# VHH binders against q9ulm0r997to1333: the designs that were tried, part 27

Target 1, 337 residues: q9ulm0r997to1333
Amino acid sequence: FSIPVHFTNGTYHVVGFDGSSTVDEFLQRLNQEIGMRKPSHSGFALFTDDPSGRDLEHCLQGSVKICDAISKWEQAMKELHPGKSEGGTRVVKLMYKNRLYFRSQVKGETDRERLLLASQTSREIVAGRFPINKELALEMAALMAQVEYGDLEKPALPGPGGTSPAKAQHLLQQVLDRFHPRRYRHGAPAEQLRHLADMLTTKWATLQGCSPPECIRIYLTVARKWPFFGAKLFAAQPAQLSSKENALVWIAVNEDGVSILDHNTMQVHITYPYSSVTTFGGCRDDFMLVIRSIPDKSSGKSHIEKLIFRMAAPKIAEATFIMASYMNHCTTTVNPP

## First folded at step 6 (VHH)

Design p24Q (framework vhh_4orz_3)
Fold by ESMFold2-Fast, scan of step 6:
Structure p24Q (fold): chain B 337 residues (1-337), chain A 119 residues (1-119)
Amino acid sequence: as target 1 above (337 residues)
Amino acid sequence: EVQLVESGGGLVQAGGSLRLFCAASGFTFSRYAMAWLRQAPGKRREWVALIYSQGSTYYADSVKDRFTISRDNAKNTVSLQMNSLKPEDTAIYFCAKGWYSTSRYFDYWGQGTQVTVSS
């Protein structure tokens, strides 16, 4: 059998497998063929798309058989869409992307890892899960344009072989849609969008001759300046018993712990190291964190605080599993042989 | 490793001139924006001049028409020509590497060179 594995940059690679192939064996073949390190070093994992189409992704466990994962997805699809036998039904989509990010592994990164990390970061920037100002946003979009499209094409010649102004403007709009934050363009009038396209053109032109690996290295150098680079962000509402205000926050999960960020500014309010987290996970329809502070010398006793957040149910499961994975990684690295 | 080494600082009288040099190594110099920043005693570091990889130059209003930034890609050097110096130009001057070719953000600075302008 063979199946395409889709990457964050919109490309794919077809991987062969048999009826007994596990996810671990499948990933070993994939990683060898595309120049990726093993999952324990790269932090990349294989996901299936949600049969319901709700933009949910399910991480595949290493011991699971690929054939079983495909069959389970196909069964779920049939249950959700009974009687859809004509007109082209959806097929399972396997996606390969970063799940866990470790700063200690940066020095050993491959060019393929850097490309896929940059592409994934670009998706987070577009979606508003990455803090970026208007100027830097255009500069980052220009870097990705250089990676994907190469050097900015020269103005159309008077002759029939030149790029039309309409075609050039369409390309600039595609670049903005793919690589620029939606929030800076949402509801923008045509004049403002044209101005952004002109600014993008200026930034992109300065990158003439920059190779894709060079642009990707620059991109990641910039992106990594954010302390939460590689963190998984979950929109959440703190449950407050006595207050009427139920403002959104981001719950950021990374190797350092779980952090609460301001939803608008993405500035950190507080970080809880995993050593301070005693219990976490779903509690009814909410996400729960139980935090134990270090004993205060004056009181002699540690304080326990229970934090409750309203989150979408699938995001509760995702946050729980990511936290567990980071905690397990910390345990295994603290006691090397 | 990225290394930036400034030179050319010194003591000058008001109205005088100085030329600062920065020798860069450890990266592909021609591909990055380079800048000069300064920090006066007890003040925050401020930007004064910027040169993009392709040669476009930008200046803070306080130094415009008095300072000129230039680069020599063959020698991996960025220079700052300072004319009509004023006592308020007294500061430690730092060479800085941009994050990329047209960057206004910097990731590496030299240790600086002292410029003192007497009145």
Scores: ipSAE 0.000, ipTM 0.185, lowest interface PAE 15.3, mean pLDDT 83

Design p24S (framework vhh_4orz_3)
Fold by ESMFold2-Fast, scan of step 6:
Structure p24S (fold): chain B 337 residues (1-337), chain A 119 residues (1-119)
Amino acid sequence: as target 1 above (337 residues)
Amino acid sequence: EVQLVESGGGLVQAGGSLRLFCAASGFTFSRYAMAWLRQAPGKRREWVALIYSSGSTYYADSVKDRFTISRDNAKNTVSLQMNSLKPEDTAIYFCAKGWYSTSRYFDYWGQGTQVTVSS
């Protein structure tokens, strides 16, 4: 058997497997073929799309057989669409992306890892899960444009060797759609969109002659300045005092612990180190964290705090699994210095 | 790299006592929760005693007041003192490493040591 594995930059690679192949064996082959380090170093993992088409991703466990995962997905599709015989059905989509990020592993990164990590970061920027101002957003979009399309071409005369103005405009819109924050363009009038395209053109032109690896290194150098680079962010509403009308927050999960960020600014409100997390996971339709606090100076006793967050059900499972994996990776040692 | 080696198991008569030891290596022992789990014939593995990095201890209802877990951070060892043993305590006993200092989840286990309690 063979199956395409889709990457964060929109490309894919076809991987062979047999009826007994586990996800771990499948990933070992994929990583060897495309120049990636093993999952314990790179933090990359294999995901499937949701059969219902509503939820986006399910992470595949290493011990699971690829054939079993595909069969389970196909069975779920059959159960969701019984009796439909109206032509085409969806096919399972395997996706390969960063799941866990460790600062200690940065020095050993391959060019392929950097490309896919930058592309994934770009998706987070577009979706509004990365703090970025308007000026930097255009500079980051220009870097990705240089990676994907090469040097910005001067407007050419129409003909066999030229690019039409309509084709040039379409390319600029494609770049903005792929690499620029949706929030800065949502509901924007045509004049504002033209201005963004002009600014993008100016930024992209300054990158003439920059190679894709060079642009990717610049991109990641800039992106890594955010302390939560590589964290997985989950939109949530704190269920304090049984109120439904709580302000939105981001729950950020990374190697340092679980953090609560302001939804609009992405500034950190509080960080809970994993050493303080006693219990976590789904609780009915909510996400639960049980935290053991530092003892109060006056009482001399620590207390247990139960935090409840309203979150989409698929995201509760994802957050729980990612937290468990970071906690399990606690054998990662920081060398002095 | 992480290694957990159990010792101290054996055959004992009901009402007797045994002390189990676990020698740990390959990680900074003092920073992690440690536990003892057991698996009886035909049953799933269950935890019986847990000790946090802070020294706080927790016990399963089936063993409370009979078993005592302790740790020695200087020697990288965790031990389980088992008193008033019952035939129902017959199992393979495993030493386990927690994910972090206060975690009730485990990522590594030793090979186990057999405890048999005669009636």
Scores: ipSAE 0.000, ipTM 0.098, lowest interface PAE 21.9, mean pLDDT 82

Design p24T (framework vhh_4orz_3)
Fold by ESMFold2-Fast, scan of step 6:
Structure p24T (fold): chain B 337 residues (1-337), chain A 119 residues (1-119)
Amino acid sequence: as target 1 above (337 residues)
Amino acid sequence: EVQLVESGGGLVQAGGSLRLFCAASGFTFSRYAMAWLRQAPGKRREWVALIYSTGSTYYADSVKDRFTISRDNAKNTVSLQMNSLKPEDTAIYFCAKGWYSTSRYFDYWGQGTQVTVSS
């Protein structure tokens, strides 16, 4: 059997497997063929798309058989659409993405890992899950434009057979839609969008002759300046009221612990090292963190704080599993076999 | 709109000195690296000197110990002091603004100022 595995940059690779192949064995084959390190080093994992089509991705565990994962997805699809034909319009989509990020593994990264990590970071920038000012946003978009489209084409002289300036404007709009933060363009007047396209053109022209690997290395060098680079961010609403009634926060999960960030500025409010996290996970329909603080010398007692957050149910499970994986990694590296 | 305006170019005898100025406007000058590049007839533009926002300076081997780049953040100016000029220094000299994120790339350039060194 064979199945395509889709990457964050929009490309795919077809991987062979048999009826007994586990996810771990499938990934060993994929990683060998595309030039990736093993998952424990790269932090990349295999995901399936949601049968309902709502982009709720499911991480596949290494011990699971590929055939079983496909069969489960197909069964869920049949239950969602009873009577759908054997050759139905939706087929399982396997996706390969970074799940865990470790600063200690940066020096051993491959060019393929950098490309896919940069592409994933670009998606986070577009979606508003990465702190970026207006000028940095244009520079990052220009780097990705150079990677994807190569050197900026000079506009051809207007001719009677149709002008290339219209095509150039369309291309600039595609670049902005793919690689530039949506929030900086939402509701913007046409004149402001034209000015933005002009600034993008200036930045992109600067990159003439820059190779895709060179642009990707610069992109990641810049992006990694943010201390939460590689963290997984979850939109959440604290049960307790703060300065605003419907105040949102980001819950950021990475190797250092779980952090609470201001939703608008992405400035850190507080970081809880995993050593301070006593309990975590779903509690009824909410996400719960139980934090044990160091004993207060004035009282001589440890303080236990329970934090409750409203989050989408699939995101609760995702945050819980990622936290568990980071905690497990920390334990394994401290006590090697 | 970002504007970079060079001045101070001219004709000078070999062994002489010349000082170039660049007046910058339309951006927060103090936060960006600034550079001088030059282009001789029939050649590609080559980097000459770089000054970071921190004040750290770097020079091409061909001009090391002869040229000095400096900046005045209060006046939004960058200058290039050129000493012991040689005929091979003859070129159009361009002031350039670095990117926000990196000093590897320059996104805005002046029109340039001609420097001619006679033997």
Scores: ipSAE 0.409, ipTM 0.771, lowest interface PAE 2.7, mean pLDDT 87

Design p24Y (framework vhh_4orz_3)
Fold by ESMFold2-Fast, scan of step 6:
Structure p24Y (fold): chain B 337 residues (1-337), chain A 119 residues (1-119)
Amino acid sequence: as target 1 above (337 residues)
Amino acid sequence: EVQLVESGGGLVQAGGSLRLFCAASGFTFSRYAMAWLRQAPGKRREWVALIYSYGSTYYADSVKDRFTISRDNAKNTVSLQMNSLKPEDTAIYFCAKGWYSTSRYFDYWGQGTQVTVSS
């Protein structure tokens, strides 16, 4: 058997497998073929898309057989769409993305890892899960344009050998759609969109002669300046009645712990190291964190705080498993005894 | 509007020193990489020194160990200290603004300041 595995940059690689192949064996083969390190070093993992068509992805566990994962997805698809014609039926999509990010592993990164990590970061920027101002957003979009399209062609060339104005405008719009935050373009008048395209053209032109690996290196150097680079962000609503306002927050999960970020500014409110987390997980629509604070100097007793967040059930499971994975990594890296 | 104004150029004997200054305005200086480039008569403009927004510095091999780039974010200035000058350092020196904090690419340049090193 063979199946395409889709990457964050929109490319894919076809991987062979048999009826007994596990996810771990499948990934070992994939990583060898495309020049990636093992998952424990790279932090990349295999995901299936959501059979229901919602923006929810499922991480495949290493011991699961590829054939079983495909069959389970196809069965779920049949149950959601009974009696539908062939034209209305999707096929399973396997996706390969960064799941865990470790600063200690940066020095050993391969060029393929950097490309896919930069592409994934770009998707987070577009979706609004990365703090970026308007100016830097155009600079980052230009770097990705240079990676994907190479040197910018002259936008207005008269005569038979010229690039058509419509073709040039289409390319610039495609770059903005792929690599620029949607929030800065939503509801924008045509004049503003034209101005953004002009600014993108100026930034992209300055990159003439820059190779794709050079642009990716620059991209990641800029992106890594954010302390939560590589963190997984979950939109959540605190359920605490002590708060005057139940504002949305981001729950950010990374190697340092669990952090609560302001939803609009993405500035950190508080970070809970994993050593302070006594229990975590959820039931139904609530995600729960139980935190043991530093002992009070006067009483000598630590305070236990229970935090409850309203979050979609699939996202609760995802956050829980990612936290468990980071905690497990810390334990195995420090030598358990 | 972005403005970059260079000063400190002049005529100097081989082995001498000069310090160039660049006054920047019209943008949030502390967020951007700044650089010094030079262009000798009949040659292409070449980069000589770069300083990132957070202070990391980089130098072209031809000037390494002789030139030092520095910045003062409070005064919106970038400076180039040039020691052990050689006749081949003769050029117009340009201050340049990077288009982000760690940029090796530039979108604005000053008008330049002439440096002439006599043998």
Scores: ipSAE 0.000, ipTM 0.273, lowest interface PAE 12.2, mean pLDDT 83

Design p26D (framework vhh_4orz_3)
Fold by ESMFold2-Fast, scan of step 6:
Structure p26D (fold): chain B 337 residues (1-337), chain A 119 residues (1-119)
Amino acid sequence: as target 1 above (337 residues)
Amino acid sequence: EVQLVESGGGLVQAGGSLRLFCAASGFTFSRYAMAWLRQAPGKRREWVALIYSEGDTYYADSVKDRFTISRDNAKNTVSLQMNSLKPEDTAIYFCAKGWYSTSRYFDYWGQGTQVTVSS
């Protein structure tokens, strides 16, 4: 058997497997073939796409057989679309992307890991899950354009083989759609979009001759300046009476703990180290965090606080599993005495 | 929108001094690294000096200990003090603005100011 594994940069790699192959064995083969470190070092994992067609994906556990995972996905598709699977040619999509990010593992990164991390970061930037101003957004888009398309081509030459102005404009629009925040282009008039394309062209032109690995290293150096680089962000609404209705926050999960970020500015309000988290997970239809504070200097008593957040059910499960994975890593990592 | 205007160039004798100025507008000057580059006739443009927003300075080996780059954030000006000038320093000198995210690349350049060193 063989199946394509799709990457964050839009490319894929076909991997062979047999009826007994586990996810761990499958990933060992994939990682060897594409120049990736083992999952415990890289933090990358294999996902199946959401059968319902939403953006939510299912992480495959290492002990599961690939054939079983495919069968379960196909059964879910059949149940969600009764009778339609017979006429459809749709198959499971395997995706490979970063799940856990560890700063201690940065020094050992491969070029493939950096490319896929940068591509994933770009998707987060486009989606609005990364703090970025308008100028930085253009520079990040230009770096990814250089990686994906190489040197900016000369303006249109008439005749066969020349790039027409329409083709050049289409390419710039593709770059903006793939690598630039949607929020800075949403509802923008045509003149403003042409101005953005002109500014992108200026930035991209300065990268003439720069190699893809060089652009990727610069991209990640810039992106890692944000303390929450690599964190998984979940849109959530605090279920508190003192909160304004429809007041959203980001719940950021990373190796340091669980943080609450301002939804608009992405500035941190508070960080809860995992050592302070006593209970977490789904509580009815909400996401719950139970925090134990250190004893205050006045009373000498520790305070227990229960935080409730409204989140989509699949996101609750994802946040819970990622928190558990980071906590497990913290408990198995031995600090030198 | 972004404008960089160089001034202070001219003719000077070998061993003399000149001070170049660059007036910047159209961006938040204090946030960006600024650089001076030069291009001699028939030669490629070469980097001369760089100043970061926090004040750190870097120089090409050819001008080290002779040139000093400085900035005035209140006036949106970057300057290049050139001492012990040599005929080899004859070039058009350009002011350049660094990218927002990195000082590895420059996205805007002035028209340049001519420096001619005789002897």
Scores: ipSAE 0.496, ipTM 0.803, lowest interface PAE 1.8, mean pLDDT 87

Design p26H (framework vhh_4orz_3)
Fold by ESMFold2-Fast, scan of step 6:
Order: sequence, then structure tokens, then C-alpha cells
Structure p26H (fold): chain B 337 residues (1-337), chain A 119 residues (1-119)
Amino acid sequence: as target 1 above (337 residues)
Amino acid sequence: EVQLVESGGGLVQAGGSLRLFCAASGFTFSRYAMAWLRQAPGKRREWVALIYSEGHTYYADSVKDRFTISRDNAKNTVSLQMNSLKPEDTAIYFCAKGWYSTSRYFDYWGQGTQVTVSS
């Protein structure tokens, strides 16, 4: 058997497997072939796409057999679409992307890991899960354009035949769609969109001669300035607050703990180290955090606070599993054998 | 390590001129944007002039047409020519390294050089 594994940069690699291959064995072959470290060092994991198509992804555990994961996905697909092919049968999509990020592992990163991490960061920028202003957004998009397309080609002269100006416009639009925040372009007049394309052209031209690894190094150096680089962000509404003004926040999960960020500015409101988290996970239809607060200086006693957040059910599961994984990592590194 | 060393500051009468220099080391100078920022007493540090790796320049409105930023990639230096100085230009002037070639964000600053403009 063989199956393509899709990456955050839009490329894929076909990996061979047999009926007994586990996810761990499958990833060992993949990582060896594409030049990446083992998942415990890189933080990358294998996911299946959601059969329902709702942007839900399922992380595959290392002990699971690839054939079993495929069969489970196919069964879920049959249950969602009984007796209907809708012009064809969908095939499971395997995706390989960063799940956990550790600052201690940065020095050992491979070029492939850096490329895929930068590509994943671009997807977060586009989706609005990364704090970036308009000027920096164009500069970051230009770096990724240089990585993907190389040096900006000079404009084609008119004749003898061709639509080179239209092709150039399509390329610039593709770059903006792939690497630039949607929010800065949504509802923009045609004049503003043309201006963005012109500014992108100017920025991209300044990168002439910059190699893909060099552009990726610059990109990640810039992106890592944000303290929550590599964190997984979940849109959430505090259930304890009835005010619409405080309706939405980001819950950021990383190796330092769980943090609450302002939804618009992405500035941190509070960080709860994992040592302060007593209980976490799904509670009815909400996400729950139980925090042991700092001791009151006057009494010396801490109190327990229960925080409830409205969050999409699949995101509750994802946040819970990622928190558990970071906590497990902390336990194994603090208390080594 | 990255080092930025400013020089050329001093006391000058309103209408006069000064040229500031910044000697950079510890990185591939030619690949990075460089800037001059200033901090007046009791105020936040603000950018004054920016030069990209390829040579394009940008200026704050308050100094446009009076200040000129330039770079010498062979000598790893960035300079700020300040003409028609005003008392409002009194500040500590800092040399700054951009994050990359076209960056408006900075990660390293020098110790600064004092510029005092008397009326």
C-alpha cells in the first residue's frame, strides 16, 4: 500500500506501508525520507481530515495501525453519506503538521521542519490567529512568496502574444490569499486591493537572491518574537460573563501553561502555569479550567476558581488533549529516570 | 554578538547641523534594515529614519527634508545627516537593527548619543 501525506506548504510525499504498519513505524519512514526528526523532538503529528468536512482534524496515536485509521475514517464517511457517492467517493487525507512546540528543541530543527513550521505559521496568520499589523503582514507574505516562487520575474514586454499581465495579477492574488491576513482584505475596495498587490511586488523585489532557507530563517526569527509562537489558540467565550463586551477571548495552550488572550489585540490577560491547573476538560457542553489561585498575602490561603468557556465541542477535545500532552512532557522532563 | 555603537552627537545651535554615525558588528550588515530612533526627555522612543537593505529610505514627518539616512555596506556603518536642527530635535539618538532587510521592527539598539539643540 501507499498513501500521500500532505504538508502545510501544499506539497505531499507518498509513503509505503503494509497491513501491520503502525503510525509510529509509518512516521519513522516518512521522517527518514523527508529529513525530519522523530515526533518527540519535532513536535509534529499525523492527522486525518474530518469526514464531515467541518475543519475538524483527528490526531493519530503512534500505536494505531495505519490500515485501521483508514478503515475507521471510511466507516465514518459511510455513516455520514449512506448510499450516496455524490459523483465519487472521498479518500482520507493524511496531514503532517506541528502539534507541540518546545523552545528547547529549536536549536536541533532541520530545514524541512523550519519550512513546514513557517508554512503552518502563515496559515495561522491568514486565519487571524497571529498578531500582525498591516506592514509586517506584507513583509511576511513577501518572504513566503520568495520561498515558494523564487525571485520576482520582471514584467513581460507586450508581444508577440500572451496574457502575461493577467498571469502576474493571478500570481499576486494567489500570494495574498495564501500568506496574507484575510481580515486586512475583507470588504476592501478594488483600489485598495491593487495597492496591496503593488506593495507586495515592491517588498518581494527587495528579496531578490534570497534563498528559501534564508527567507524561512528570517520568517521564523520574526514570528518567534511573539511569546505565544507555536501555541494553539482556541476561540472561546467566558460563560461566567453575560456582557457582550467581554464575549470572546483566545485560550492559548503552550509549554508554559494555558493563557487567556484579548481576542482583538492578542495581548495576554493572564497565564495559568500547569502547576496551578487542578482540573481541565469538557464540562457538559463547555470547556472547564479549575485553577488553584495564588495565596492571599493577608491569609496565606489559596482558593480554587472554576472557569467555564463556551467553545466548539471538537475544539474542547483538541484543547484538552494538547494540555494533557504538554503536562505529560513537563512531568517526564522534570522527574527523569 | 550584535553590537551597535553610535557617535557624532553633541551641542549645536538651532539652524545648525550634525552627522551621526553607527558602527555595526556581529551580523551580516548588508542584509538588514537599519534605523535611527530618538527619545526626548519624558517621552517614548520614536523612530526618525529607516533605510532598507537595498537603500530605500523612509522618514518621520517631523524630520522629512531635514534629515538624510545613508549606509555604507563595505564599512558596516549607517549615518544620519541632520540639517536645520530645532530645539524639538533634542534627544538621545539610537541606532537600531531591523529584524530583516525590509523590516520596520527592531531587535537591537545601541547605547545612544546625546543631541542637544539650543535656541
Scores: ipSAE 0.000, ipTM 0.158, lowest interface PAE 15.4, mean pLDDT 83

Design p26R (framework vhh_4orz_3)
Fold by ESMFold2-Fast, scan of step 6:
Order: structure tokens, then C-alpha cells, then sequence
Structure p26R (fold): chain B 337 residues (1-337), chain A 119 residues (1-119)
């Protein structure tokens, strides 16, 4: 058997497997073929798309047989779309991306890891899950443009059969759509979009002669300045236990713990180390965190906080699972058997 | 519109001194790294000195201990004090504005000012 695995940069790699192959064995083969470190070092994992096409991607567990995971997905697809012919049924999409990020593993990164991590970061920037001002956004877009398209092409001479100015503008629009935050372009007048394209051209031109690995290293150096680089962010609405005026926040999950960020600025309000988390997960239709503070040195009192957040149901499951994975890594790494 | 205008170049004898100035406009000067680069006849442009927004400075080995870069954020100017000049310092000197995110790249340049050092 063989199946394509799709990457964050829009490319794919076809991987062979047999009826007995586990997800761990499949990943070992994939990682060897594309130049990735083992999952415990890289933090990358394999995901399937949702059969309904509406929910988030599902992470595949290492002990599961890959054939079983594919069959389960195909059965779910048949149940959701009864009566479709064999040739008309959608095929499972396997996706490979960073799930857990550890600062201690940066020194051992491969070029492939850096490329895929930068591409994933770019997707987060476009989606609004990364703090970026208008100028930084253009510079990050220019770096990715250099990686994907190479040197900015010189303007074609105006003549019959030459490259039109419209073709150049179309390329700049593609770059902005792929690598620039949607929020900075949403509802923008044509004049503002032209100015944005001109600024992008200026930034991209300065990168002439820079290689893709050079651009990727610079991109990640810049992106890693944010303390929450690699964190998974979940949009959430605090319930009655929080301020009435804070209608929306980000819940950020990373190796340090669970943090609450301002939704607009992405500045941290508070960080809860995993040692302080006593209970977490779905509670009815909400996400719940129960936090126990260390006894105050001056007063000697420990405080219990119960935090409830309205969050999309698929995101509650994802946040819970990622928290459990980081907590498991923390305890295992500190106190090995 | 971003503009950088250099001044202070000229002819000087070996061992002499010159001070170059760069007047910047069209951007929030205090937020950006500024640099001086030079291009000698028949050679590629080379970096000479860099000053970060917070004041840290860096110099090419060829000019270390002889050149000093400084900035005045109130006047939007960056300066290059050049001491113990050598014939090898003969070049057109350019002022450059760094990117917001990194000091590795420069997106705007002045027209340059000629420095000629006679032996």
C-alpha cells in the first residue's frame, strides 16, 4: 500500500506501508525518507482530516494500525454520505505538522523541520493566531515569497508577448493571500491594497540572492522572539467567573503551562504552570480549568480558582489532549524511570 | 516616503578625519537599526557599521577602533566619525535603513557621499 502525506508548505510525500504497519512504524519510515527526527524530538505528528469536512483534524495515536485508521475514516465517510459511488467518495487526507514544541530541541533541528515549522507558522500568521504588526507582516511575507518563488523578477519591457504588469500584480496578490494576515487586507480599498503590494515588492527586492534555507532561518529567528512560539491557541469566551468586559481570549497551551492571552494584542494576562492545574477538560458544553495556587508565603493561604470557557466542542477535545501530552512529557522528562 | 540624505564626504589626506551625516525622514527613525555601507571603485558594496534602535553598535574588522557610529533620535540623524583614514577607505559611503524585524536587510538607501583618501 501507499498513501500521500501532505505538508504545511503545500507539498506531499508518498509513503509505503503494509497491513500490519502501526502509525509509529509509518512515521519512522516517513521521517527517514524526508529527513525528519523522531517524533519525541521534532514534536511532529500525523493527522487525518475530518470525514464531515467541518471539524478539526484528528491526531493519530502511535499504537494504532494505519490500515485501521484509514478504514475507520472510510467507514465514517460512507455513513455521512450514503449512496455515493465508489469513484465519487472522498479519499482520506493525511497531514503532517508540528503538534508539540520544545525549546530544548531547537539545536538539533533539520532543514526539513525548519521549513515545515516556518510554513506552519506562516499559516498561523495568516489565520490571526500570531502577534504581528503591519510592517512585520510584510517582512515575513517577503521572506516566504523568496523561499517559494525565488528572486523577484525584473519588470518586463512593454512590448508584444512580454509579461504584463497584471501578471506581476497577480503574483503579488498570491503572495499576500498565502503569507500575509487576512485581517490587514479584509475590507481594504483598492488603493490601500496597491500600496501594500508596492511595500511587499520593496521588501522582497532586498532579498535578491538569498537562499531558501537562509530565509527560513531568519524567519524562525524572528518568529521565536515571541515567548508563545509553537503554542497552540484556542479562541475562548470566559464565563461568569471572569470579567464581564473580557468577552474573548486566547487559551495558549505549550511546554510551560496554560496561559490566558488578550485576544487583540496577544499579550499574556496570566500563566498557569502544569503543577498548579488540578483538573482540566470538558465540562458539559464548556472547557474547565481548576487551578490551585501555591500557599502565599506572607498569608500561608492556598487559593482555588475555577475557570470556565465557552469554546467550540472540537477545540475542547484538542486542547485537553494537547495539555495531557505536555503534562506527560514534563513528568517523564524530569523523573525518568 | 522614506528618504535618506548623506553629507560630509570629501577629500582628506591619510591619517585625517571626516564625519559623515545622514538625515532621515518618512519613518519613525527611533524604531529602526541604521547602517553605513561603502563601495570602492570596482568592488562590491560592503558593510561598515551598524547601530541598533537601543544603541548597540557593530563594526567591520577593517574599521574597528577607527570609526564610530552614533545616532540622534531627536534630530533623525545617524553619523559616522571616521578617524585615522587610510587610502583603502576611499569609497562612496551609503546610509541605509534596516528592516523592522531584523538588522540583516536594508530596504532604503541614500544616494551616497564620496570619500577620497590621498596617500
Amino acid sequence: as target 1 above (337 residues)
Amino acid sequence: EVQLVESGGGLVQAGGSLRLFCAASGFTFSRYAMAWLRQAPGKRREWVALIYSEGRTYYADSVKDRFTISRDNAKNTVSLQMNSLKPEDTAIYFCAKGWYSTSRYFDYWGQGTQVTVSS
Scores: ipSAE 0.429, ipTM 0.767, lowest interface PAE 2.3, mean pLDDT 87

Design p26T (framework vhh_4orz_3)
Fold by ESMFold2-Fast, scan of step 6:
Structure p26T (fold): chain B 337 residues (1-337), chain A 119 residues (1-119)
Amino acid sequence: as target 1 above (337 residues)
Amino acid sequence: EVQLVESGGGLVQAGGSLRLFCAASGFTFSRYAMAWLRQAPGKRREWVALIYSEGTTYYADSVKDRFTISRDNAKNTVSLQMNSLKPEDTAIYFCAKGWYSTSRYFDYWGQGTQVTVSS
């Protein structure tokens, strides 16, 4: 058998497998074919899309057989859509994404790893899960344009084979849609969008001669300046803070712990190291964190704080699994087998 | 709006020193490479010194060991200390913003400050 594995940059690679192939064996084959390190070194993992279309981040465990994962997904699709359409049904989509980011992974990174990390970061920038101002956003979009399309092509002087203005404008709109934050363009008048395209053109022109690997390295050097680079961000509403406006926050999960960020600025309010996290996960329809502070000097008792956040149900599951994975990594590192 | 305002230029005798300042506003200064360029009478603009966001510096051969570029991210200022000035250093000096943290390309320049070195 063979199946396409889709990447964050919109490309795919077809991987062969048999009825006995595990996810670990499948990934070993994939990684050898595309030039990636082992998952334990790269932090990349294989995901299936959600049959319900609500949560696209279902991670496949290494011991599971690929055939079993596909069959389970197809069964779920039949259960969710019991009436079969004459015109066909959806098929399982395998996606290869960075799941766990560690700063130590930078040493020994391959060009393929950097390309896929940059592409994933670009998706986060577009979605508004990365702090970026208007100036930097255009510079980052220009870098990705250089990677994807090469040197900016100028219309030829009057003569055969000139580039049409409509084609040039269409290309600039594709670049903005793929690599620029939606929030800076949403509801913008046509004149502002034209100015944005002109500014992008100016930035992209300065990159003439820059190779794709060079642009990707620059991109990641800039992106990694944010302390939460590689963190998974979840929009949440603190239940106990709902006494003051409907204040949203970001819950950021990374190797350092779980952090609460300002929703607008993405500036950190507080970080809870995993050593301080007693309990976490779904509690009713909410996400719960139970934090244990350092023992009080006067009483000798540690204080316990229970934090409740309203989050979409699929995001509660995703946050829980990501936290468990980081905590398991820390436990394994401290207690070698 | 990006604004770069140079100061510190003037007339000085050969062998003298000057310190140029550039006050930057309208962008997150700490994230970008900053540079000094100069344009001598009748010549094209040339780069003089470059400082990356993290502090790595580069100099043109003509000014190496005589000029020192530095930045103050708290004050959004980049400075150029010019020692052992020569008549050949006479030029309008421009502050420039790189388009990213390690850029060798510049997208904004100030109006410049005149430096004149008498023989």
Scores: ipSAE 0.000, ipTM 0.160, lowest interface PAE 16.6, mean pLDDT 82

